VHH binders against Methionine aminopeptidase (map). Designs and how they scored, part 1

All scores and structures are predictions.

Target 1, 301 residues: Methionine aminopeptidase (map), of Saccharolobus solfataricus (p95963)
Amino acid sequence: MTEDELNKLLLAGKIAAKARDEVSLDVKASAKVLDICEEVESIIIENKAFPSFPCNISINSEAAHYSPTINDEKRIPEGAVVKLDLGAHIDGFISDTAITISLDSRYQRLLDASKTALEAAITNFKAGLSIGEIGRVIEKVIRAQGYKPIRNLGGHLIRRYELHAGVFIPNVYERGLGVIQSDSVYAIEPFATDGGGEVVEGKSITIYSLKNPNIKGLSSRENELIDFIYTRFNYLPFSERWLKEFSTNVDELRNNIKNLVKKGALRGYPILIEIKKGVVSQFEHTVIVKGDSIIVSTKSL
Below, numbering starts at 1 at the first letter of every chain, in headers, positions and changes, except where a header shows other numbers; Kabat numbers aren't used for antibody chains.
F, E and O stand for the ipSAE by ESMFold2-Fast, ESMFold2 and OpenDDE, each averaged over both directions (binder to target, target to binder). V2 = 0.75 x the mean of E and O + 0.25 x the DockQ between their complexes.
Where letters were taken out, [cut] stands.
The coordinates of atoms that the task and the answers printed are left out; those that the model quotes come from them. Centres of patches stay.

## First folded at step 4 (VHH; framework vhh_7d4b_2)

Design m2 (from g01 with T28D E103H)
Fold by ESMFold2-Fast, scan of step 4:
Structure m2 (fold): chain B 301 residues (1-301), chain A 121 residues (1-121)
Amino acid sequence: as target 1 above (301 residues)
Amino acid sequence: QVQLVESGGGVVQPGRSLRLSCAASGFDFSYYDMGWYRQAPGKQRELVASISSSGGSTNYADSVKGRFTISRDNSKNTMYLQMNSLKPEDTAVYYCAAGRYYHWGLSYDYWGQGTQVTVSS
C-alpha cells in the first residue's frame, strides 16, 4: 500500500463517518427513506468523494440491499429498527460503514450485541490471525447476549473498485478462510438477530452493478447504458436514482435495467431478509491492516 | 483441502431422470449457500438452482422450475439436484458451487470440477 493510497482510504473513511454520524440523527418515524439516503449521498459528494455504493436503509427484518428508488415514498415506521449502511470512495479507494438506530427501546440489547461484537472483532484483528477466529469472537459476544449471529452474511476484503474482493469475514467460527493479510482493507460487519440466524433473498431489487459489458445481442440503447454505467461507476454498485442523466423516462430506464439483468450484463442485488423475519441489527467499520497497525478508517471523529 | 466433488451425471433419453450429488469437504458446509450451475457448449455458465445454508429457501431458473428439485443434507455435507423430465436442452456440464452473501451479493467461493449430463436419443 503506498502513502497516497493510504491517504485516500483514510479520507474516504472520514467522509463516510461524517455522513453516517450526521444523517443518523435524522432517522425518525415518518421520515422518508429517499430523503435520508439523498442526504447521505449529498454529504459524500460535497466532501469531494463519491458513494462507493447506494445508501442502504434496511428496516426490522431486512438485513441489507434496500436503497430508495426514484420517487420512493417509503417512510420509517413507528418503533422501527433501522440499519443505515453507506460508503465513500476516492479514486476507487473504498470505505464501508453501518450503524443501527432503534426507535423501540425493547431492541437496545439486540443493538448492543452487534455493536459490542464489532468492538471485540476490531480489538482482536491483526495480520497473521486466522479469519475464522474473528468469527469465533463475534459469535461468542452475540450469543452471550442471547441472540444469534447471521451465519451466511458477513464482512469482506475490499480492493480498489472492488467492494467484495473474494475473502469473507464470518460472524461465526469457520475453518479454511485463510489469515488476515497486512496491506489489506476489510469490512467487519457483525449482524445479530432474534430470528433464525440466516438471510434469504426477497423479491425487491433496488441495487445493481455491471457484471459483463460484452454481452451479445444488445440494442444500441442498451449498449449506451452499459457505457454510461462503466464510465461513472466502474463495477461498483449503483442506484437507478444515479441514472437520471442518462434518461428521465423512469419506465424506459427500469425496463432497460431489468432486461440487462436478465441477459447477464448487470447483477441485481435482491433485498436480504432474516429467514424467520426476526429483527436484525448491524454495525460495521472499515479496517486497514498496515504492518502491525490496525486503523479503523470509519471511526467517529 | 477444500473440495466439491460432483457425481451422478450420464447419458439419458429425453423424459428420463438423473440425480446429481455434490460432496463437500474441508470447510463448514452448513454455513454455505449452495448452487448448481451448468454450461452448455458455446454458452456462458448459468445458475440452475440454489439452496440456503439451512435448506429453508430454494430458488430455480425459469427453464427448470417444476422439473428440478435442489436439496441438501448438512449432516452428510452433501447437496443434490433431482432432475426430472429431462430435455435435450438440459445437456451441459453441471457444476456445484458453495458461496455466501457479502454486502454486495452472493459470491461463490468454491467450485467443483463438473459432471457431464447428456440428454439424447
Scores: ipSAE 0.381, ipTM 0.690, lowest interface PAE 2.9, mean pLDDT 92

Design s50A (from g01 with S50A)
Fold by ESMFold2-Fast, scan of step 4:
Structure s50A (fold): chain B 301 residues (1-301), chain A 121 residues (1-121)
Amino acid sequence: as target 1 above (301 residues)
Amino acid sequence: QVQLVESGGGVVQPGRSLRLSCAASGFTFSYYDMGWYRQAPGKQRELVAAISSSGGSTNYADSVKGRFTISRDNSKNTMYLQMNSLKPEDTAVYYCAAGRYYEWGLSYDYWGQGTQVTVSS
């Protein structure tokens, strides 16, 4: 990792933490999820970075992959447990962070479970340690609070323009995942639930990424949309909200996206829901491993 | 070492059945979502069927829905694909895959070497 690369990772982390901490204060009953995520994304852009993925707002049993759509009317329910998940990048150097806000004090222990698991994971995070041991730490902390970790969600290795680069950081003990490498960037993201401890895919898809820009048999308009997506987002996830400059016709845009997913040019990311509809909490930081030390790039200032 | 081993492929006549098995070792099988992919000559690899880590949720490609059934036995570290009413267009190499969710969806970390299924009279 060069000094310039490290500086971009640190700055992306600070910007994401700033957006997270400022906008989390606006998560209230009746607030529009669209307003919340547009505020997150505008803070990132105002600070001269770009969102590394669309702002996610996941409520109650939703664990991940809801980003507001164009003209989205969804509002935060009374007593909701809300996961706010966001990230920034500078020239492809990525940060990724999440916080849970509860509007119901009865879920404070559920939030404490994933939050303290993240803190324990970071304390134990060092080059040369088995990745599975981080999962052991997370699982122990969450179960001690009377909750289940979500076993089929976890953290990931991050590389330039790659949100997950082929290494999984588990929330339960697991053998054979390799060791934490120096000069590397990881997201650590414990999920805790009062449900069954796994997620399943729902039917709603609001987040997409470019999968194959060279699919044959596309219309001219479909090829224009692919070129637009590639030039603006590369292979990073995007929201239909970010395509307004391509088309102001929402129905045309949605039909084109649906067809490109069907043809394999785009990937859609279904919403992830706890299998028993249990409430989910999540906290997440991006960690840079440098020799014998770690830097939490997304920590609050 | 991590290993996924497919078995049960072969040559079969149209309308017949085959059952594919995928035996897993070297990782905690019950923590992984599993899937069957296939690739026919000159075509891209496509998802055929997927099953959640607990076995409580399954998903199928439209082309196989109603004909194929995916299942798993976590006590035996094995996943199955029951293929009924086979058609010539089902001819492909079938791959077993084991995956996890990262933040941005299901990523398949482990792949088998594939098993050939040929549907021909």
Scores: ipSAE 0.158, ipTM 0.564, lowest interface PAE 5.0, mean pLDDT 91

Design s50R (from g01 with S50R)
Fold by ESMFold2-Fast, scan of step 4:
Structure s50R (fold): chain B 301 residues (1-301), chain A 121 residues (1-121)
Amino acid sequence: as target 1 above (301 residues)
Amino acid sequence: QVQLVESGGGVVQPGRSLRLSCAASGFTFSYYDMGWYRQAPGKQRELVARISSSGGSTNYADSVKGRFTISRDNSKNTMYLQMNSLKPEDTAVYYCAAGRYYEWGLSYDYWGQGTQVTVSS
């Protein structure tokens, strides 16, 4: 990692934290999810970064992967537990962070469970430590507060233009996951629930990424869309909302996206829902491991 | 050493049944979602069925609903696919896969080598 690369990671973290902390104040009953995520993304762009993925707003039993669609009318319900998950990048150097906001005081302990688990995980995070031991720390903290960690959802290694680079950071103890490496960037993201402790895929897909730009047998229009996507987003996740400059015809966009997913050119990310429809809380930071130093790039100012 | 080993494939007549098994070793099987994928000649690999880590949730491709049943035995580190009323279009190499969710999607961390299923008349 060069000093320039580190500076870009730190700035991306600062910008994401600013957007998170500022926009979290607008998370309230009846607020449009579209307005919230457009504000997040606008703050990131105004600060000379780009979203590393579309703003996610996941409500109650939804754990991840809902981003508002074009003309989305969805509103935050009364008493909702809302996960706001966002990130920024500068030249592909990525930050990734999340906070849970509860509009129902009965869930404060559920929020404390994942928040304190994140704090404990960061405190124990060091080069050379078994990755499974971070899962042990997270599990212990969450279970001590009477909740279950989500075992099949967790954090990840981050590389330039690559949100999850093949290393999983668990929320429960697991053997064989390797060791934390120096000169590396990780997302640590405890999930806690009053449900079963497992997520499943729902039917809704609102987030996509480029999977294979060199698929054969595509129409000229499909190839134009792939070129547009690669040029603007690389392999990072994107929303249909970000394709308005390619086409203002929503039906055309959706049909092209659906066909490109079917043909293997694009990846779709189904929403993730707790298996028993339990309420989910999540907190997340990006941490940079540099020698013996652990730097939380997404911490509040 | 992580391994997924498929077995139970073979040649069968239309309308008959086969049961595929996937034996897992070298990881904590009960923490992973498991799935069966298949790939026919000249076609892309497609999901056939998925089962959650606890076994409490299952998903099936529309083409196999009502005919195939996925199950798992976490005490034996084994996943199964019961295939009934087999059709020629079910002919493919069947792969088992073990995966988990990162924040940014289900990643299949481990794949088997595949087992051939041929349904011919």
Scores: ipSAE 0.330, ipTM 0.672, lowest interface PAE 3.6, mean pLDDT 92

Design s50T (from g01 with S50T)
Fold by ESMFold2-Fast, scan of step 4:
Structure s50T (fold): chain B 301 residues (1-301), chain A 121 residues (1-121)
Amino acid sequence: as target 1 above (301 residues)
Amino acid sequence: QVQLVESGGGVVQPGRSLRLSCAASGFTFSYYDMGWYRQAPGKQRELVATISSSGGSTNYADSVKGRFTISRDNSKNTMYLQMNSLKPEDTAVYYCAAGRYYEWGLSYDYWGQGTQVTVSS
């Protein structure tokens, strides 16, 4: 990791933390999810970074992957448990962070479970430690509070322009996942639930990424859209809301996206929902491992 | 050390049934979502069916809905695909895959070597 690379990672982390902490105050009953996410993304851009993925607002039993669509009218329900998940990048050097806000005081213990699990995971995080041991720590803390960790979600290794670089950080003990490496960047993200402890895919897809830019048999317009996506977002996730410079015709955009997903050029990310419809809490930080140092890039300012 | 081993493929006549098995070793099977994929001659590899880590959720490609059933036995570290009412267009190499949901989707960590299914006319 060079000093320039480290500085970009740290700045991306500070910008994401700023957006998270400021906008979390606006998560209230009746607030439009579109307004919240546009505020997050605007703060990131105003601070000379780009979103590393579209702002996610996941409510109650939704664990991940809801980002508002163009002209989205969805509002935060009364008493909601809301996961606000966001990130920033500078030249592909990525931050990723999440916080849960409860509008219902009865869920405070569920929030504390994933929050204290994240704190314990970071405390135990070090180069050379088996990755599965972080899962053991997370599982122990969540179960001690009377909740289940979500076992098929977890953190991930981050590389430049790769939000998910192929190494999984579990929320339960698991062997064979390798060891934590120095000069590496990880997202650590405990999920706790009062449900079954597993997510399944829902039907809604609002987030996409480039999967294969070299698919044969595309129309000229489809190839133009692929080139636009690669130029602007690389392989990072994006929202249809970010394609307005390509086309102001919403029906055209949606038809092209649908066709490119069907043909394998784009990946869609279905909403992830707790299997028993249990309420889900999540907290997440990006951590940089530099020799014996663990730097939480997304820690509050 | 991680292995996925497919079995149960073969040559059958249209309308017959086959049951594929995928035996897993070297990882904690009960923590992984599992799937069957296939690749027909001259075509791209496509999803056939998936099953969640607990077995509580399944998904099927439209072309196989109502004919194929995916299941798993976590005590035996084995996943199955029951293939009924086989058609010539089901002819393909069938692959077992193990993966997990990550924050940004299902990523497949492990793949088997494949097993041939041929449905002759």
Scores: ipSAE 0.219, ipTM 0.604, lowest interface PAE 3.9, mean pLDDT 92

Design s50V (from g01 with S50V)
Fold by ESMFold2-Fast, scan of step 4:
Structure s50V (fold): chain B 301 residues (1-301), chain A 121 residues (1-121)
Amino acid sequence: as target 1 above (301 residues)
Amino acid sequence: QVQLVESGGGVVQPGRSLRLSCAASGFTFSYYDMGWYRQAPGKQRELVAVISSSGGSTNYADSVKGRFTISRDNSKNTMYLQMNSLKPEDTAVYYCAAGRYYEWGLSYDYWGQGTQVTVSS
């Protein structure tokens, strides 16, 4: 990792933390999810970064992958447990962070479980340690609070323009995942639940990414949309909300996206829901490993 | 070291049944979602069925619903596909896959070599 690359990672982390901490104060009953995520994304852009993925706002048993749609009318319910998950990038150098806000005091212990697990994971994080040992730490903390970790979700290695780079950081003990590498960037993201401890795919898809830009048999308009997407987002996830400059016709846009997913040019990311519809909490930081140093790029100022 | 080994394929007549098995080694099987994919000659690979790590959730392609059943035995590190009422259009190479949800959806970390199923009269 160069000094310039490290500086971009640190700045991306700082900007994401700022957006997270400021906008979390606006998470309250009746607030529009669209307003919350547009505020997050606006803060990131105003600070001369770009979102590394669309702001996710996941409620109660939803764990991940809901981003508001164009003209989305969804509002935060009374007593909701809300996951706010966001990230920034500078020239593809990525940050990724999440916080849970509870509007119901009965869930404070559930929030403490994943928050304390994240803190414990970071404290134990070092180059040369087995990745499975981080999962052991997370599992122990969450189970000690009387909850289950979500076993089929976890953190991940991050590379330039690559949000998930093929190394999984588990929320339970697991063998054979390799060791934490120096000169590397990881997301660590414990999920805790009062449900079954795994997620399943729902039917709703609000987030997409470019999968294959060289698909044969596309119309001129479809090829123009692919070029627009690649130029602005590379292979990072994007929202239909970010395509308004390409087309103001929402029906045209949605039909083009649907067809491109069907043809294999785009990937859709279904919403993830706890298998028993248990309430989910999540906290997440991006961690930079540089020699003996562990730097939490997304920590609060 | 990591291996997924499919077995149980073969040649059968229409209306018959086959049970495919996928034996896993070298990783913690019980933590992975498992799936069956198939690829017919001249066609793209398609998802057939998926089963969650605990076995508590299953999902099927519309073409096989009511005919195929996916199951797993975590104590034996094995996944199964029971294929009933087989049709000629079920002819394909069937692949076992093991994956996990990363932040941005299901990623299949391991794939088997495939097993041939031929349904012909």
Scores: ipSAE 0.348, ipTM 0.682, lowest interface PAE 3.4, mean pLDDT 92

Design s59R (from g01 with N59R)
Fold by ESMFold2-Fast, scan of step 4:
Structure s59R (fold): chain B 301 residues (1-301), chain A 121 residues (1-121)
Amino acid sequence: as target 1 above (301 residues)
Amino acid sequence: QVQLVESGGGVVQPGRSLRLSCAASGFTFSYYDMGWYRQAPGKQRELVASISSSGGSTRYADSVKGRFTISRDNSKNTMYLQMNSLKPEDTAVYYCAAGRYYEWGLSYDYWGQGTQVTVSS
């Protein structure tokens, strides 16, 4: 990668870490998830970056993919275990990070499991190492604390304007995944649970991305929405909340989005829920591999 | 090497049944969500059915719901699609796929070569 590209990756990481660390202090019982995510996204924009995806707030057995909707009234429950997952980009150079906040001290060990697994994974992360060995490290740490890793979720290779670029970083040992490459960017994201160790799709969809902008047979309004989305978000995930300048009519927006998903122009991302409704914890950092150097772009300052 | 090998396709009359099998090797089958896709000539590939890694959750396309049943046997590294009440519109090449969630959704990383199903009178 060039020095300019590296500097953009580092700055995106710093901005995401700032938003994460500041807003995590506002995660309290009765807080609106909408307020939390709007604060995250505002901090990113105020620091001259853009969200690389909508702020996710996943509660208890929800593992991923809940972003608040327009006028969302959802509140953080008493005693909740909350995953705050966010990212920033500068000119498509992406950061991706997550932290779990527990409002119930009984879950501290579950949080420590995924947190220490992330630390162990980073310590062992190096160019030329088998990717499956990172999964082995993560699995060992989580199981040693009496929990299960989630086996069908994991980290990923990141490329410019591409959040997951075809390489999976597992949370369990697995052969055949290749080796960690130099001059590459990865998200490492252990998930731990007291449940079954597997996620399934729920019914709620609150996050979307462009899949095919060239579908035929669309209305003029549908084509206008696709052009709006591409211009502002490229192929990165977006929230209906970011479409208010296209239309202030929420019913119109939702009907257009639903129809574009049915026609294959947009992709929807269903909420991911632990199969046995177990509580889920997650921690995540973006890691830059540059020769023999490992740089955690999203580390706390 | 990772392999997915489909079998059980063929030619049948409308209203009849077929059972497709997908034999997996070269990866830890029980870690992967599995799916069946189909593609008719000149049409886009579409998802028919999917099953979670444990077998505890299944999903179906509206066009096959109530007629097709997906299942898996993790001890045999095999996935099945039981296709009942077949219609001419079910004529397609059927593909086995293995995938898992990245942060941003289910990705099918491994694909079989496909097996032809023809429903004709």
Scores: ipSAE 0.331, ipTM 0.685, lowest interface PAE 4.0, mean pLDDT 92

Design s59Y (from g01 with N59Y)
Fold by ESMFold2-Fast, scan of step 4:
Structure s59Y (fold): chain B 301 residues (1-301), chain A 121 residues (1-121)
Amino acid sequence: as target 1 above (301 residues)
Amino acid sequence: QVQLVESGGGVVQPGRSLRLSCAASGFTFSYYDMGWYRQAPGKQRELVASISSSGGSTYYADSVKGRFTISRDNSKNTMYLQMNSLKPEDTAVYYCAAGRYYEWGLSYDYWGQGTQVTVSS
């Protein structure tokens, strides 16, 4: 990791934390999820970064992968538990962060469970430690509060233009996941629930990424869309909302996206829902491991 | 080290049954979603069936619904595929796979070597 690379990672983290902390104040009953996520994304762009993925706003039993669609009318319900998950990048140097806001005081302990687990995980995070031991720490903290960690979700290694670089950071103890490396960037993201402790895929898909830009047999228009996507987003996840410059015809965009997913050019990310419809809380930071230093790039000031 | 070992394949007549097993070692089996994929000669690999880590949720491809049943025994670190009413088009190498959600989707990180199923026509 060079000093220039580190500076970009730190700045991306500060911008994401700024957007997270400012927009979280607007999370309230009846607010439009579209307005919340467009404000997040606008703050990131105004600060000369780009979203590393579309703002996710997941409610109650939704754990991840809901981003508002074009003209989305979804509103935050009374008493909702809301996960706001967002990230920024500068030249592909990525930050990723999340908080949970509860509009129902009965769920404060559920929020404290994942928040305290994140703090404990960061305190124990160091080069050379078995990755499974971070899962042990997270699991112990969440279970001590009377909740379950979500076993099949977790954090991940981050590389330039690569949100998920092939290393899993678990929320339960697990053997065989390797060791934390120096000169590496990780997302640590405990999930806690009053449900079963697993997610399953729902039917809704609102987030996509480029999978294979070299699929043969595409139409000229499909190839133009692939070129647009690669130029603007690389292999990072994107929202249909970000394609308005390519086409203002929503039906055309949606048909092209579905066709490109079917042909294997794009990947769709289904919404993730707790298996028993339990309420889910999540907190997340990006941590940079540099030598024996642990730097939380997305911390609040 | 991580290992997935398939067994139970073979050669059978149309209409017969086979039960495939996938024995797992070297990881915490009960934490992983499991799936069966198959690849027939000249075709791409396809997902046949999957089962959540607890066994509480299952998926089946349309081509096998009503004929195949996926199950798992976490106490034995083993996943099964009961294949009934086998057809010649079921002829393929069958692979077991173990996967986890990352932030950006379910990934099957561990794969077996495959077991051959041949339904004589």
Scores: ipSAE 0.333, ipTM 0.664, lowest interface PAE 3.7, mean pLDDT 92

Design x10I (from g01 with L106I)
Fold by ESMFold2-Fast, scan of step 4:
Structure x10I (fold): chain B 301 residues (1-301), chain A 121 residues (1-121)
Amino acid sequence: as target 1 above (301 residues)
Amino acid sequence: QVQLVESGGGVVQPGRSLRLSCAASGFTFSYYDMGWYRQAPGKQRELVASISSSGGSTNYADSVKGRFTISRDNSKNTMYLQMNSLKPEDTAVYYCAAGRYYEWGISYDYWGQGTQVTVSS
């Protein structure tokens, strides 16, 4: 990692933390999810970064992968447990962070479970440690509070223009995952639930990424859309809301996206829902490992 | 040292059944989502069926729904595909894969070598 690369990672973390902390104050019953996510993304852009993925607002049993659509009218319900998940990048150097806000005081202990698990994971995070031991720490903290960790979600290694770079940071003890490397960037993201401890795919898809830009037999317009996507987002996830400069015709955009997913040019990310419809809490930080130093790039200012 | 080994393929007549097995070693099997993919000559590889790490959730391609059943036994580190009412269109090499849910989708970390299924009259 160069000094310039480290500085970009730190700045991306600072910008994401700023957007998270400021916009979390606007998470309240009846607020439009579209307004919340557009505010997050606006703050990131105003600070000379780009979103590393679309702002996610996941409610109650939804764990991940809901971003508002064009003209989305969805509102936050009364008593909701809301996961706000966002990230920024500068020249592909990525930050990724999440916080849970509860509008129902009965769920405070569920929030404390994933929050204290994240704190414990960071305290134990060091180069040379088995990655599975971080999962052991997370699992112990969450289960001690009477909840289940979500075992098929977890943190991940981050590389330039790669949100997950092939190394999984578990929320339960697991063997064979390797060791934490120096000169590396990780997301650590405990999920806790009062449900079954596993997510399944729902039917809604609101987030996409480029999978294969070289598919044969595409129309001219489809190829133009792929070129637009690659130029603006690389292989990072994007929202249909970010394609308005390509076309203002919503039906045209949606038809082109669906066709490109079917042909294998784009990947769609279905929403992830707790298997027993349990309520989910999540907290997440990006951690930079540099020698013996552990730097939490997304910590509050 | 990580291995996924498929078995149970073969040549069968239309309407018959086969049961594929995938034996896993070298990783914590019970924590991985598993799937069966197939690839016919000159076609792209496609997902046939998937099963969550606990076995509590399954997903099937429309072409096999109602005919194929995926299952797993975490105590034996083995995943199965029960294939009923086989059709000539099911002829393909079948691959098992092991992966995890990441924040941004499933990453399949490990793949088997494949087992041939031929359905012919």
Scores: ipSAE 0.080, ipTM 0.469, lowest interface PAE 5.1, mean pLDDT 91

Design x10M (from g01 with L106M)
Fold by ESMFold2-Fast, scan of step 4:
Structure x10M (fold): chain B 301 residues (1-301), chain A 121 residues (1-121)
Amino acid sequence: as target 1 above (301 residues)
Amino acid sequence: QVQLVESGGGVVQPGRSLRLSCAASGFTFSYYDMGWYRQAPGKQRELVASISSSGGSTNYADSVKGRFTISRDNSKNTMYLQMNSLKPEDTAVYYCAAGRYYEWGMSYDYWGQGTQVTVSS
């Protein structure tokens, strides 16, 4: 990792933490999810970075992958447990962070479970440690609070313009996942639930990424959209909300996206929902491993 | 050592059935989502069916809905694909895959070597 690369990672982390901490104060009953995520993304852009993925607002049993759509009218319910998940990048050097806000005091222990698990995971995080041992730490902390970790969701290795780069950081003990490497960037993201401890795909898709830009048999308009996406977002996830410059016709945009997913040019990310509809909490930080140093790039300022 | 070993392929006539099995070892099978992919010569690899780690959720490609059924037995570390009403267009190499959810999708990190299914008249 060069000093320039490290500086960009640190700045991306600082910007994401700022957006997270400022906008989390606006998470309240009746607030529009669209307003919350537009504020997050606005703060990131005002600070000379770009969102590394669309702001996610996941409510109650939703674990991940809901970003508001164009003219989205969805509002935060009373008593909701809300996951705010966001990230920033500078020249593809990525940060990724999440916080859970509960509007219902009865879920405070559920929040404490994933928050304390993240703290314990970071405390134990070091080059040379088996990745599965981080999962052991997370699982032990969450289960001690009387909750289940989500087994099929977890953290990941981050590389330049690669939000997840092929290494999984589990929330349970697992063998054979390799060893934490120096000069590497990881997202650590414990999920705790009062449900079954597994997510399944729902029907809603609001987040996409480029999968294959070289599909044959596309219309001119479809090829124009692919070029637009690649130029602006590379292979990072994007929202239909970010395609305004390509078209202001929402129906045209949605039909083109749907068709490109069907043809394999785009990947859609279905919403992830706890299998028993249990409530989900999540906390997440980006961690930079630099020699013997562990740097939490997304820590509060 | 992680291994996924497919079996049950072969040559059958149209309208017949085959059951594929995938035996897993070297990882905690019950923690992984599993899937069947196929690839015919000169075509892209496609997802045929997938099943959640508990077996509580399944998904199918439109081309096989109503004909194929995916299942798993976590006590045996084995996943199955029951293929009914086979058509010539089902001819392909079928691959077993084990995956996990990352934040931005599911990545299949472990793949079998494939088993050939040929449907010919």
Scores: ipSAE 0.277, ipTM 0.633, lowest interface PAE 3.6, mean pLDDT 92

